# VH-VL binders against Jasmonate-induced protein homolog: the designs that were tried, part 17

Target 1, 185 residues: Jasmonate-induced protein homolog, of Atriplex canescens (Fourwing saltbush) (Calligonum canescens) (p42764)
Amino acid sequence: MASTQAMGMTEQQKKSVDEMVEKATNMGVNVQAQNSAVVSMINQTNVSMTFNENHNWSGSVVGTGYPKSIPTKQSRQFIHQGDAKDGSQGAVVYYGSNANGEPCGWLLAWCAPTNVTPTKPNRVYVDCGAQSKFDTISWDTIKAKLDVGPATTNFTDVDTETTIAAGVTSTGSFASVGAAFGLST
Short names: E, the ipSAE of ESMFold2; O, the ipSAE of OpenDDE; V2, 0.75 times the mean of E and O plus 0.25 times the DockQ between their complexes.

## First folded at step 7 (VH-VL; framework fv_iluzanebart)

Design c1 (from k14 with heavy chain K100Y R102S, light chain L96Y; at its last look DockQ between E and O 0.03; V2 from the best seeds 0.00; counts 0 for: pae O 9.1 > 2, placed apart)
Fold by ESMFold2, look of step 7:
Structure c1 (fold): chain C 185 residues (1-185), chain A 123 residues (1-123), chain B 107 residues (1-107)
Amino acid sequence: as target 1 above (185 residues)
Amino acid sequence: EVQLVQSGAEVKKPGESLKISCKGSGYSFASYWIGWVRQMPGKGLEWMGLIYPDDSDTRYSPSFQGQVTISADKSISTAYLQWSSLKASDTAMYFCARHYGSFGELSYGMDVWGQGTLVTVSS
Amino acid sequence: EIVMTQSPATLSVSPGERATLSCRASQSVSSNLAWFQQKPGQAPRLLIYGASTRATGIPARFSGSGSGTEFTLTISSLQPEDFAVYYCQQYNEWPYTFGQGTKVDIK
């Protein structure tokens, strides 16, 4: 068919996301995070990934900010402090390359309210593909997709053979966000 | 008033192509995911995938990848489900449904459904 | 994919009595669980989302409870118009998945 993009995490993706959520949880507990998202990302591609941009709908990054790079097969973390009203809601884009050396991007967006309720849930949105896909991002569009998104999900771009998976869960006073940036295999 | 109106029932032979439609009204059609659900005769519901009409971001359940094409034309507020070569096993009722939500208001989206399109494929 | 399993398959209940429908997920879905009602020849109707929040226009006799892997839909005083098939659905992850349904027959 014209689109061959499928959803549904592989066993490897589920394991990687779970490991990143656990890493985020351990960091959040150790620093006694409050009203924040602790985000852990693993680079499962063949090259170092570089930070491109972020967006904030609610809250902002604290400490040393967003990791400038994520070396291949390694993980990096940041803490995004939430606003009093709407918690932590943000996004990041990282650039890298696919197996053919073509420039690609990975987008992770999250919604992590201070308290999860039926109308203020944990959510993630993910996207990946050719780097040009991220030249002009409509953050209003990403927010609309995020608002009805699931708490855990994945995406595979068939054209570039890139993939991304992510999940978010609450740990008392903060949320743990885990993400795996990779290539489809 | 929010509505999704689907095209009429179809009777087809195996190997034929088909494109059914789902037209939205009463809301900003392009700004919300719209998805498709299959119900085979006497069976339960199967979520097939969805599309974001504004940018055609399309995502498929693994069971339906390569079996069907989901598309949309936002200029006429219409989503489509299409087959290039129908099989008898495609006989089912097909529903479209809006995936609506907003932080702090409503967080679950399959709130409005089309009336369904019955597709019958028999040799 | 998350498998949703409903029980019982069929439930016969007299009008005015309580009906209890169960739904079990193969892994935690937190509270990202919805219930739908489907009558013959009709599209599904959203009853409950967030495991326990009634959708707009749903009568108070419908209530939902549970979290994680086990969920319950209760109809506190069954009415004749409540005969239908009821489906649970998880929306914790894509693809969303439905239970196989519980048919409620009214005596």
Scores: ipSAE 0.571, ipTM 0.849, lowest interface PAE 2.4, mean pLDDT 91
Fold by OpenDDE, look of step 7:
Structure c1 (fold): chain C 185 residues (1-185), chain A 123 residues (1-123), chain B 107 residues (1-107)
Amino acid sequence: as target 1 above (185 residues)
Amino acid sequence: EVQLVQSGAEVKKPGESLKISCKGSGYSFASYWIGWVRQMPGKGLEWMGLIYPDDSDTRYSPSFQGQVTISADKSISTAYLQWSSLKASDTAMYFCARHYGSFGELSYGMDVWGQGTLVTVSS
Amino acid sequence: EIVMTQSPATLSVSPGERATLSCRASQSVSSNLAWFQQKPGQAPRLLIYGASTRATGIPARFSGSGSGTEFTLTISSLQPEDFAVYYCQQYNEWPYTFGQGTKVDIK
């Protein structure tokens, strides 16, 4: 299904992402994570979000795993431990609903190389929209998009009026990923 | 050889619609973002947006959201940029560019450009 | 969006001389910075990516440096074919944004 979306982070989105990156950073320091991505996600919608699925290209979630839910207006964190060669590369999808109660989904993908260089930078890719959009995900496609993705990005689905923003920053031995799942209304 | 070939120059009047094309060859067209860049006469480059041909995932720069439509037909390795109603201010050169990249390799993709399509809109 | 600012607007240099072009980002773009060369009537050509990596086929006289918010493109010895407009571009964040360009002309 084709997606027609707008980009360009709002100041509020930027702020939210930065805050999540900071939370991830702080969490990473406490857990002494290495070769990992620490991910912090805030649900800025009006209902709880529920974990749907994830994909690992490199590495895996540790600890308690992916948050099963992200309550409204709250944030949740997880650690994705990367491998020595390819670092942390993964994606997660959460389901929720938009302002009209329509089932929606939010996808966050990240790439945190073991050794960040100009040619191996941190990357994120995001998507959101109708839940049906995520019924069958081509992870190869997501990976391809992620491979050329920026360090910070956002997406707004005009049809469902959902939005998502994310950023990734290196913080020593781990990458901090911040994401904000929201509504554009 | 990897290349992008764009459609020819266009001379249009305000209010007319227009669709220009960018055809890729020499690589898997569907698997890489295609971006559009505007360059008004004597001015700099403006990044308009991009599309992933495989699934037509399309993302617009805020400045061009709602102003143009980016689309693609992967079956013929072609991306499009179109206007429903041209304005004189749309007069510019328009470039398409491939976004190439892979994890651990090239991190920036605008490595291949079309030759450009000049669009002139005047009454 | 991230604003890219180039300086100077015009740089007059004699053949064989060193040319130094500056590019500043309104916020950090890490090393996700590219330089393009554009000659009249032609499409831009990628020169540098990752702030300092030369694209395929680019002569060694072109070099890029910098990180964060300050970047420099250096042409060690300007050749006749190097007179053109040069653009920097950040690709740290979508939308990608270009500087306004620096014109390198003959002194």
Scores: ipSAE 0.530, ipTM 0.867, lowest interface PAE 1.1, mean pLDDT 93
ESMFold2 (binder alone), look of step 7: mean pLDDT 90; pTM 0.924
ESMFold2, look of step 9: ipSAE 0.505; ipTM 0.838
ESMFold2 (binder alone), look of step 9: mean pLDDT 90; pTM 0.921
OpenDDE, look of step 9: ipSAE 0.008; ipTM 0.558

Design c2 (from k23 with heavy chain I50L, light chain L96Y; at its last look DockQ between E and O 0.70; V2 from the best seeds 0.00; counts 0 for: pae E 4.2 > 2)
Fold by ESMFold2, look of step 7:
Structure c2 (fold): chain C 185 residues (1-185), chain A 123 residues (1-123), chain B 107 residues (1-107)
Amino acid sequence: as target 1 above (185 residues)
Amino acid sequence: EVQLVQSGAEVKKPGESLKISCKGSGYSFASYWIGWVRQMPGKGLEWMGLIYPDDSDTRYSPSFQGQVTISADKSISTAYLQWSSLKASDTAMYFCARHKGSWGDLSYGMDVWGQGTLVTVSS
Amino acid sequence: EIVMTQSPATLSVSPGERATLSCRASQSVSSNLAWFQQKPGQAPRLLIYGASTRATGIPARFSGSGSGTEFTLTISSLQPEDFAVYYCQQYNEWPYTFGQGTKVDIK
């Protein structure tokens, strides 16, 4: 049966996502990013998070790649360079633990089109929960969900008490993606 | 033709259960978010939540979390809205709507709507 | 939640004249704004998405404008079938939220 989740970011989540968007924006300005998503993620859990996997629908990571770990209460960033036609469209999965020490995962997906238009808006999709939820990911399914998704959103998994929030905005020539990986308790 | 066809009007008493349906046709039902909208008598539209039928990923507006259950059966291209115990305040018109968006689409948002199901809960 | 506020609540307009409906968001929704038309006893119909793009089959007399927090729907020459209630809706974040509606009545 379906998960039962209230939507809408808490004030704490809004603040965290805004801070990560700002950090992504500052990085993008500093490196003069073009046609890319600059992604900033904060680990608000009690343990370090480890990179599990990524997916690309359009574009690819540049520079030093995806952060291999995100220490507790710290943020890490990467730049995902878009292609000329479809911009930057990708996803990452990080693993960590919930408050009870159970293995969990956090998924962040984004679309940052080369040109934001009525049919190609900036979008994010998020998911989290038990690590086993991410053993077999249908990326076609994630893309379909992402394609209708909003520019800001959150998700809380009631079983593991994990939560994730994210937002995307464009400034000038790049998109800033901010995400908060956390616990709901 | 893309269509959403809802089940017929319901007249119920407080405390009774109810499950209304929304059947999609003319498109790949399982691959689009489908959502529910409430309209209380003489009032505006309230977005209740949505479901992705392929994997039953379900997201609720805070106002409706715990008040109703959204579900789907992709094998028969049908979404459902369900109450375990109706209240008089549940009296309203309920619409289902397909949520469409993104690359190359000619429309975005809730582009196709069911005809509505009137639910009347009266003691 | 993003609160959408429509103005006016009721608009009386003569057939053939222009109607201007306003919608304000409590925070920026960029251009993630749609307009719907609803007639009594019917489902809403999507008119405009992306603040300014007409949905398939919507007549050119309907136009939308705005970005951020301020949006306008204009009906340039009202036809008899245009007397209805109009709703704006943001889809910048979940939950999606509607304005309370503007009823367009014949004067």
Scores: ipSAE 0.380, ipTM 0.790, lowest interface PAE 4.2, mean pLDDT 90
Fold by OpenDDE, look of step 7:
Structure c2 (fold): chain C 185 residues (1-185), chain A 123 residues (1-123), chain B 107 residues (1-107)
Amino acid sequence: as target 1 above (185 residues)
Amino acid sequence: EVQLVQSGAEVKKPGESLKISCKGSGYSFASYWIGWVRQMPGKGLEWMGLIYPDDSDTRYSPSFQGQVTISADKSISTAYLQWSSLKASDTAMYFCARHKGSWGDLSYGMDVWGQGTLVTVSS
Amino acid sequence: EIVMTQSPATLSVSPGERATLSCRASQSVSSNLAWFQQKPGQAPRLLIYGASTRATGIPARFSGSGSGTEFTLTISSLQPEDFAVYYCQQYNEWPYTFGQGTKVDIK
């Protein structure tokens, strides 16, 4: 039941996250909406990932919306437009499978305040594991954890051997969020 | 009053198992991360890991992953740090600490600390 | 992990003098930097968070500054109770990491 991180962020994960942050940043060049989060996600598993659900604490997805799928070894992007007061706060869950074909899920949550300050920083929270883990998500719990989350983080589920890493960076007008969905083995 | 109270000092031998505790009071225990920090004699502070008691989400520092087990029982507002087999090198002071924060006004975390648990491992 | 490096290792100052402690991060930690004070036999005490915000109950003589990779803790006028070890800690990235500490002792 309990989720346990198997290891800290690897250099490879850091690199992947940085690359996704960069992609998000580049995509955001054309984003004129303020208080938005541009999110880039790479699927580093061996099968396609499919959108399952999202949650909005503040703001909503715009444009083409959430990618319905993330093909293996490919990245997809979306823009989450925040509101003037609370910025962009959201989460998304994608389903896939681990190396053994076991159904798994990956959760990415982000917080991009309207004005980033030391007391209102950009934050991310991530989770992954068996798909059943995400059947009923306590978004209040996720929110609470996100509120104190770092700007960069990772998680590895030992049981399913899945992993996820994410980072968020401010670009001045929007937040760039990068995430890497993967397998630990 | 918000506080964390840790279990008492431990004197153990190499190979023995140990589980120390950190009990929170005065706040919603389940809603805040609890961290463990090691301080070897005369040395600095080292993050070991964090646990969110509500769902037992646990994050380890790489150096301590697989070396210890962090757990929590939110029903009694208690977090645990345990070893399956102690080593002499585990001799240290161990602190638990609360990580707080909220959206819109994040007051950074480690504002409440336990008094520490001294663990001595020697033959 | 992000490596935090503090300097100097030991800072000897007289009561009433200004103390300046430095903390450097191996990579940017934005403003997600905290300072702790620890006295012998005691748990660390949070002094500063967000690089520059004093924690509740912390005297005004303590101030923090900096962002990115360079940070400073300043004690404007050192009081007898301020002689202790000070640690910086980043919480920009998990795992959180501490500096090795700066000991402030009496000159």
Scores: ipSAE 0.027, ipTM 0.692, lowest interface PAE 3.9, mean pLDDT 91
ESMFold2 (binder alone), look of step 7: mean pLDDT 92; pTM 0.939

## First folded at step 9 (VH-VL; framework fv_iluzanebart)

Design e1 (from c1 with heavy chain S107T; at its last look DockQ between E and O 0.04; V2 from the best seeds 0.00; counts 0 for: pae O 9.4 > 2, placed apart)
Fold by OpenDDE, look of step 9:
Structure e1 (fold): chain C 185 residues (1-185), chain A 123 residues (1-123), chain B 107 residues (1-107)
Amino acid sequence: as target 1 above (185 residues)
Amino acid sequence: EVQLVQSGAEVKKPGESLKISCKGSGYSFASYWIGWVRQMPGKGLEWMGLIYPDDSDTRYSPSFQGQVTISADKSISTAYLQWSSLKASDTAMYFCARHYGSFGELTYGMDVWGQGTLVTVSS
Amino acid sequence: EIVMTQSPATLSVSPGERATLSCRASQSVSSNLAWFQQKPGQAPRLLIYGASTRATGIPARFSGSGSGTEFTLTISSLQPEDFAVYYCQQYNEWPYTFGQGTKVDIK
């Protein structure tokens, strides 16, 4: 039972993440809220994914809220409005299944500071694996990992053969977060 | 083979009700959106609506909201389009189509289409 | 809704020649643009999605380009079977919308 963080994103993952970032960016043109993150997620698995839970360190979801589901091979978006002080900091977990029908989960966490600086950059943290892995999430632990996370990252769970990649970038007015939820095989 | 097979041509009178069908095979029917597209005689294509069979999430084009009902029965891999009261202006070809998205791509399309159902409404 | 406008309405081209079809969106649709081919008495067939990605089984002579509001479908060398009506469609936001179509006929 070894979970490995890939040495780097595959070209396909990079492409997917970039496309989601672009999707988020394009959607953000209609976003009036400042200090917000626009998040776009693509489900690259073979079945629909369903919303399980979220966590807010700073800010909250607006509009229609978190997508209830992400259909297979489709993307869904949401806006997370940050506060003036700490920006947008949150996480979301979706459930689905792997190629074998085993229940699995995907976790996306992001940090979009109000003022991006070298010491306060945009950050993401991702995780995936067996659904049971997410029965009890230590959000303090997730936050700690997010706090030192890069702007782009990926993770592969070898046991369930699930994978996830994400990236975050600033547009000047809001942060665009892109994520790809997938299978490694 | 992935395919969508639609019900046969219909000849109806104004005021009658109608329900046409689109049956999918060769893939997980519940996991892909099914759309309905209208094409009036000699005219272009018009989106009517989409349904996700797994949870029956349904989206209508504003022009067709309240004019038709889209439904699905995932147990038999079938989507439906129905009218409660047909009008002469409903005379058209109606296509169903499946959404398709490729791995690693943001975008998706309607890659599989039914053969169409011709609906003729006349007095 | 986003309005898609195709030009020209009719394009007359000789076999073997290049055909260039235009599609314009009333607002940005990013790369969420598809091209369809429809022949008389048949259902539409997906040619291109994502503005530039050929669907499975589509010949290499078909290519799509563009982003935002301007898109182009190119048939590098028109074949007899390519005479048909072509539609662009945005799926950037619901409701999805088609262009009015471009008829490619023989010159």
Scores: ipSAE 0.007, ipTM 0.551, lowest interface PAE 9.4, mean pLDDT 91
Fold by ESMFold2, look of step 9:
Order: structure tokens, then sequence, then C-alpha cells
Structure e1 (fold): chain C 185 residues (1-185), chain A 123 residues (1-123), chain B 107 residues (1-107)
């Protein structure tokens, strides 16, 4: 039976997401990341995480691409260059393990339009849980959830005791996305 | 015509279980978040949580986590709000609402509401 | 969670006059704010989203403004059908939260 947890970030999740947003902002300013989403992710689990896959609805990763791994308690970043029409809209999935060594996945999706409007706000969607949840992803379903998603959110999977939080904000000509991949207590 | 039609008023005693329903029509029910809002007598609106019916992805407001169960059956375009053991403090009007938004659409938010289900819990 | 605070609790206004309702968020919600109208015995009705965009079918006398933490709903010329309770709601983050409401009464 599907297990769900109450939404609403803890103070620690808010702090972690804010730190990752700030790190993304600093990176974006330093490289003049116009028309892009700059994404910063922290691995708050006990093992390294490995990149599994990405999806693009608009835009694409630039530079050295998606971090292939995120060491435990460390952060990694990438730049997703948006197109002029629809900005940066994409998703990544990272694999790792929970506290019991069970294989798990963390999904981060973002929508970062070139110009924020009432019908084109910054949005995020997050999910996590058993690795098998991510064997077959319906990207149309993820997009539909993003289209009504908030600018900050979290999710905790009770069965695997995994959690994820994320937020997105605009800084000038780019969006800063921060995410924390973790374990529940 | 997009509509949400809720089940009728309920009169219950403390400790009893209850499941109220919200049936959607005129749109692709499974493809939109649907949520629940409580309004206690003479009080304001409280957002309780929501569900994505296609995969039952369910998210609760912290104030309601563990207090109610939100569920859906996409085969009959119906969402549910359920209590395992009602309390007198659960007496309220309960609304379901569609959470609409699409990239580039002009309308966002809780755009279509059910008519409400009055739940009365008294000893 | 984000606390939404509305003022005043009650606003007494004559038909044809202007009503101004305020809503404050405990932290920035950008422009992710909606306004709802609720009449007795009815479900809430979406008036404004994105702080300032009227929902489909909402008369031009309703207008919204603000961003960040401070928001205003203005009804430029009150009609008899506008006497109701009005709620603001942030949708910048889950859980969504409503203000406690402002009742607009006939003076």
Amino acid sequence: as target 1 above (185 residues)
Amino acid sequence: EVQLVQSGAEVKKPGESLKISCKGSGYSFASYWIGWVRQMPGKGLEWMGLIYPDDSDTRYSPSFQGQVTISADKSISTAYLQWSSLKASDTAMYFCARHYGSFGELTYGMDVWGQGTLVTVSS
Amino acid sequence: EIVMTQSPATLSVSPGERATLSCRASQSVSSNLAWFQQKPGQAPRLLIYGASTRATGIPARFSGSGSGTEFTLTISSLQPEDFAVYYCQQYNEWPYTFGQGTKVDIK
C-alpha cells in the first residue's frame, strides 16, 4: 500500500534547500548563466549517489553535464540551459541506498521559465522511494504534476525512510534550484 | 462542463468511521491533483491535502497528517476523504477542489469546487 | 508553514463604494497568491490568481495587486452580490494556506 508523509518542509530541510539555492545562485552569477536553471543538490544520505537518468521538456544540460556521482554529505551542481521560448524544464534521477542498504531513487523535476508569469511560475516536483519506483517513469505524468506544483516542496517515503526537498527561485536572468536528497529520521 | 459532486451530509457519533466522496466529470479526472478543504462552523478555510488520482500520489498538510486518509479510485473518477475514528471536533463542512495548472494556461489554482459535504459528529 | 493574515476582519461598505482588503504572508510567496469569494451556504469561488490575474468570468471591478508578503484585493464599485467573505491563499509552497477571511458587510 502506498505510504505518504505530510508535506511541509522541516526547518532543517528549509535551511538545506536555502543553502543549495544560494550555491546555485552564486554559480549562476559567476558564469553568467542567462536563460538557464542552475541546479545544486546535496546528498544527505550515508552513501554516494549515482546518476541514473535525465529528461528534458525544454532546454538541455551544458558544460560537463550531470554529476555522475554525489558523495555522501557533499553537493554537486549543473547548469541546464533553457531555450528562449520555454526556458529550462527538466528532471534528474539519482540512485543510492537507504539506511538498511536497500536500493532507492530520488527524482527532482523543475520548471524554470525564461520569464515568470502567473501561468509560467517557477515550479518543482520531487519524489523518492524504492529504486523500482523509477524503473518505468511516465514523464507525461511528472510534467502534469509539475504544471501545478509549488516553488518549494518536499516528500518522504515512509516505506524506505527516504526524503527529498527542493526549491526554486529566480535571480535576474536565471533560476536557482536547490535540492536536498536524504533519509528521514 | 467540469463538475465535482460530493456525497450527502452525514450525522455520526464519536468513534465511528466515515468515508465521503467527490466524483469528477467533464474532464480527465486522473490527470489533475484533487484536494480537500475543511471549514469548521463559522470559521475559515483549511487546506487538508491532495492526491494525484492516476498513481495515488498523496500529500497531506501537517495539521491533518495521520488524522484523515485521502484516496482515489480513478476507474470511477472519485476521490475520498476518510476517518477511522471520528471526533466531535471533526464537525465541519468538507469541500473537494481540483488543483488546476498547465504551462501557459491562464487559470491556476483551485478552480473547480465540489458543493461541500456537511459532517456532524455529536454524542 | 506560511501564515496568511487578513485585515480587517470585517469591512462595512455601502453599495457602489470601493472596498480594499489586505493580506500579509509570513514569508515571501512571490506572486503565488489567490483570492476567493464565499457566500453563505456555497463553495468558495476563485476570483484572482497570480496576485493580479482575474479568473475566467470575474468582473473587472475585482482587481488584485502586490507581491512578496503584501497583497490587496480591491472591489472598485460594490454590487449587492459582492457582500461575502473573502479569503487569500498562498500557493507558493505546500501546504497551501488560507487567510482567516475578511467579511464584507453592507453598511
Scores: ipSAE 0.487, ipTM 0.827, lowest interface PAE 3.2, mean pLDDT 90
ESMFold2 (binder alone), look of step 9: mean pLDDT 90; pTM 0.923

Design e2 (from c1 with heavy chain G109Y; at its last look DockQ between E and O 0.05; V2 from the best seeds 0.00; counts 0 for: pae O 9.7 > 2, placed apart)
Fold by ESMFold2, look of step 9:
Structure e2 (fold): chain C 185 residues (1-185), chain A 123 residues (1-123), chain B 107 residues (1-107)
Amino acid sequence: as target 1 above (185 residues)
Amino acid sequence: EVQLVQSGAEVKKPGESLKISCKGSGYSFASYWIGWVRQMPGKGLEWMGLIYPDDSDTRYSPSFQGQVTISADKSISTAYLQWSSLKASDTAMYFCARHYGSFGELSYYMDVWGQGTLVTVSS
Amino acid sequence: EIVMTQSPATLSVSPGERATLSCRASQSVSSNLAWFQQKPGQAPRLLIYGASTRATGIPARFSGSGSGTEFTLTISSLQPEDFAVYYCQQYNEWPYTFGQGTKVDIK
């Protein structure tokens, strides 16, 4: 197939996601985050990434909002505050370029329930590829995938050689989301 | 008790290097941004930048980018401010400060300050 | 970068009277505004954070108000130890910036 999800996360992806989850956890503790997703994203590509759009199923971004850019090899963070019933559920899309300079996009979605249970676990969904893939996004389709998704996942787009990995865990009163936006080179 | 203890006053000549320190105690040092503030003689306060000691994520005010180096050694709970070549205009009081998060936001106020390190650069 | 402007530069107030210090931001900083007190030869001391929340151990005579771009620090019933320089500081976005200070002198 033209684009396929990788069999499993590479050791580098596991390390990067773990580091981003840890950073989100530490920052969330510092700010006494409650009923929120604290999201940490690292740009492992060769160029700066720029914010394109967000989507909210439950909750909204607070504080300084979504980072406008993520410089190459740096991380940026935001807090998405959940509502009382359904917690924090949202998505972001960042644009950048692959190794060949072709425009690409990276999508991160998360579900951070107010209370984690076996029937309401933390979930993530990821996607990446050509920028045009994100011109028309079916948020209902992404929500359906997110609602049955795992707490840790990755995706690699063979055509653009882009990759993305993410994980989410609860830390007391908030969820920590870590993501690595990268190249499969 | 949360404390930040800075290294002692320095008298230096132009062109010399210098590294001053700020040691934190009584809290999880690696998990909080720690930053530096300059106060030139008779002047106000200037935010220079900060570092997240856990992973050394460092951010500078544009006015100080390339002028100083902020670093940390989390194994000894210490942050540093460093010049490779001092100028007379670097004469100032330098404070370190712990940046503590606003409730529910990724915005940080300076809740605990070091006592200050006076740096004098003259011939 | 957000410019913080304090007024007045110097405020002369008699002990026991009220002092009102102003701070204006060049763009909205929401409530991410702190006030500091500094006496000669000392480190700044945090008085107020979140525009209006008094830091631990700060006397009740200090109060802060405002949001967005305009903020005030009020000192009710000035005490001799309150004569100092006061700085506002936004921490809404990097780089964080201070106002130039207001010196509160005994009248």
Scores: ipSAE 0.154, ipTM 0.720, lowest interface PAE 5.5, mean pLDDT 92
Fold by OpenDDE, look of step 9:
Structure e2 (fold): chain C 185 residues (1-185), chain A 123 residues (1-123), chain B 107 residues (1-107)
Amino acid sequence: as target 1 above (185 residues)
Amino acid sequence: EVQLVQSGAEVKKPGESLKISCKGSGYSFASYWIGWVRQMPGKGLEWMGLIYPDDSDTRYSPSFQGQVTISADKSISTAYLQWSSLKASDTAMYFCARHYGSFGELSYYMDVWGQGTLVTVSS
Amino acid sequence: EIVMTQSPATLSVSPGERATLSCRASQSVSSNLAWFQQKPGQAPRLLIYGASTRATGIPARFSGSGSGTEFTLTISSLQPEDFAVYYCQQYNEWPYTFGQGTKVDIK
């Protein structure tokens, strides 16, 4: 399948990601655990998205866990408590459909080190496309890509016309991760 | 016109079950959260929880978790609040309300309310 | 959960006078704050959302201000129909929570 990584986020994507980062930050005021990531995701598709799977390299979800669904045009949040040494490192996959009703998937991965440094920065990795793309995920491959990922990124799958954008920032107490799951058209 | 119409007043005894309804009209019922609010006699408003009718995603306030059941039937644009076993302390006015927000909003406010359903539980 | 505290519990005001109601949140709710008016035997009516935006059909004499943890509802010139109980509510995070209400009655 043909996929294209956007040269940069659109203004709209940037705005959405920033809003989600802000939402995560605001929610984080209730976070008592250190080395955690607060993640906020908005579903900008036309149908509800459903949780499919997650992967933990370091840390685990707390509280109510991963949102089972993300209603259309709404956002949901979760807290991922990081390891004291390696911080919060995880990924989550949600299923939905594109504008044509084709089954699709969206993948968000994040890395929030316990101690952010130039050699250990906050990172995100995103992917989307046909649902079959996510039938068997190589988490080693995802991790490899995450390890060299930027603090903000987006991706568009041309075939399914799906898109995803995400960003991560530090608040000083925890990491705020914002993501927007959407359609390119 | 957007409107929510609730079922009529109920007079029940302790231990009885009850299910009250809230029917929406004038908008896409399935696409907006609808919630319930309790108001005990002479008291303030208490947010109970809400449901997204399209996929029945339901969230409860901790104070009401396990105490009531919120459900919805999007085919008839109706939300429900039910008790398996009523207590005298359940005596109150119950309101349903639409939680509204524009696409992409971070949160949603309660813009349209039902007229309320009075539930009286006494021996 | 976020605790919303309103003051005063009761506010006695003469018709035509200014009424100022306060609402405090135990933690920041950004601008996700709503004000409701409730008259006896009626459902609450949305007055303000987003801390400062009047709902459709709400008279200009009603105004909301504030952000974070401190909020104010102002009725510039109280009308006879404005005597009621007013509630603030945060919708920044679940569970949504109401203040205990302020009763505005006639002096």
Scores: ipSAE 0.007, ipTM 0.577, lowest interface PAE 9.7, mean pLDDT 92
ESMFold2 (binder alone), look of step 9: mean pLDDT 93; pTM 0.951

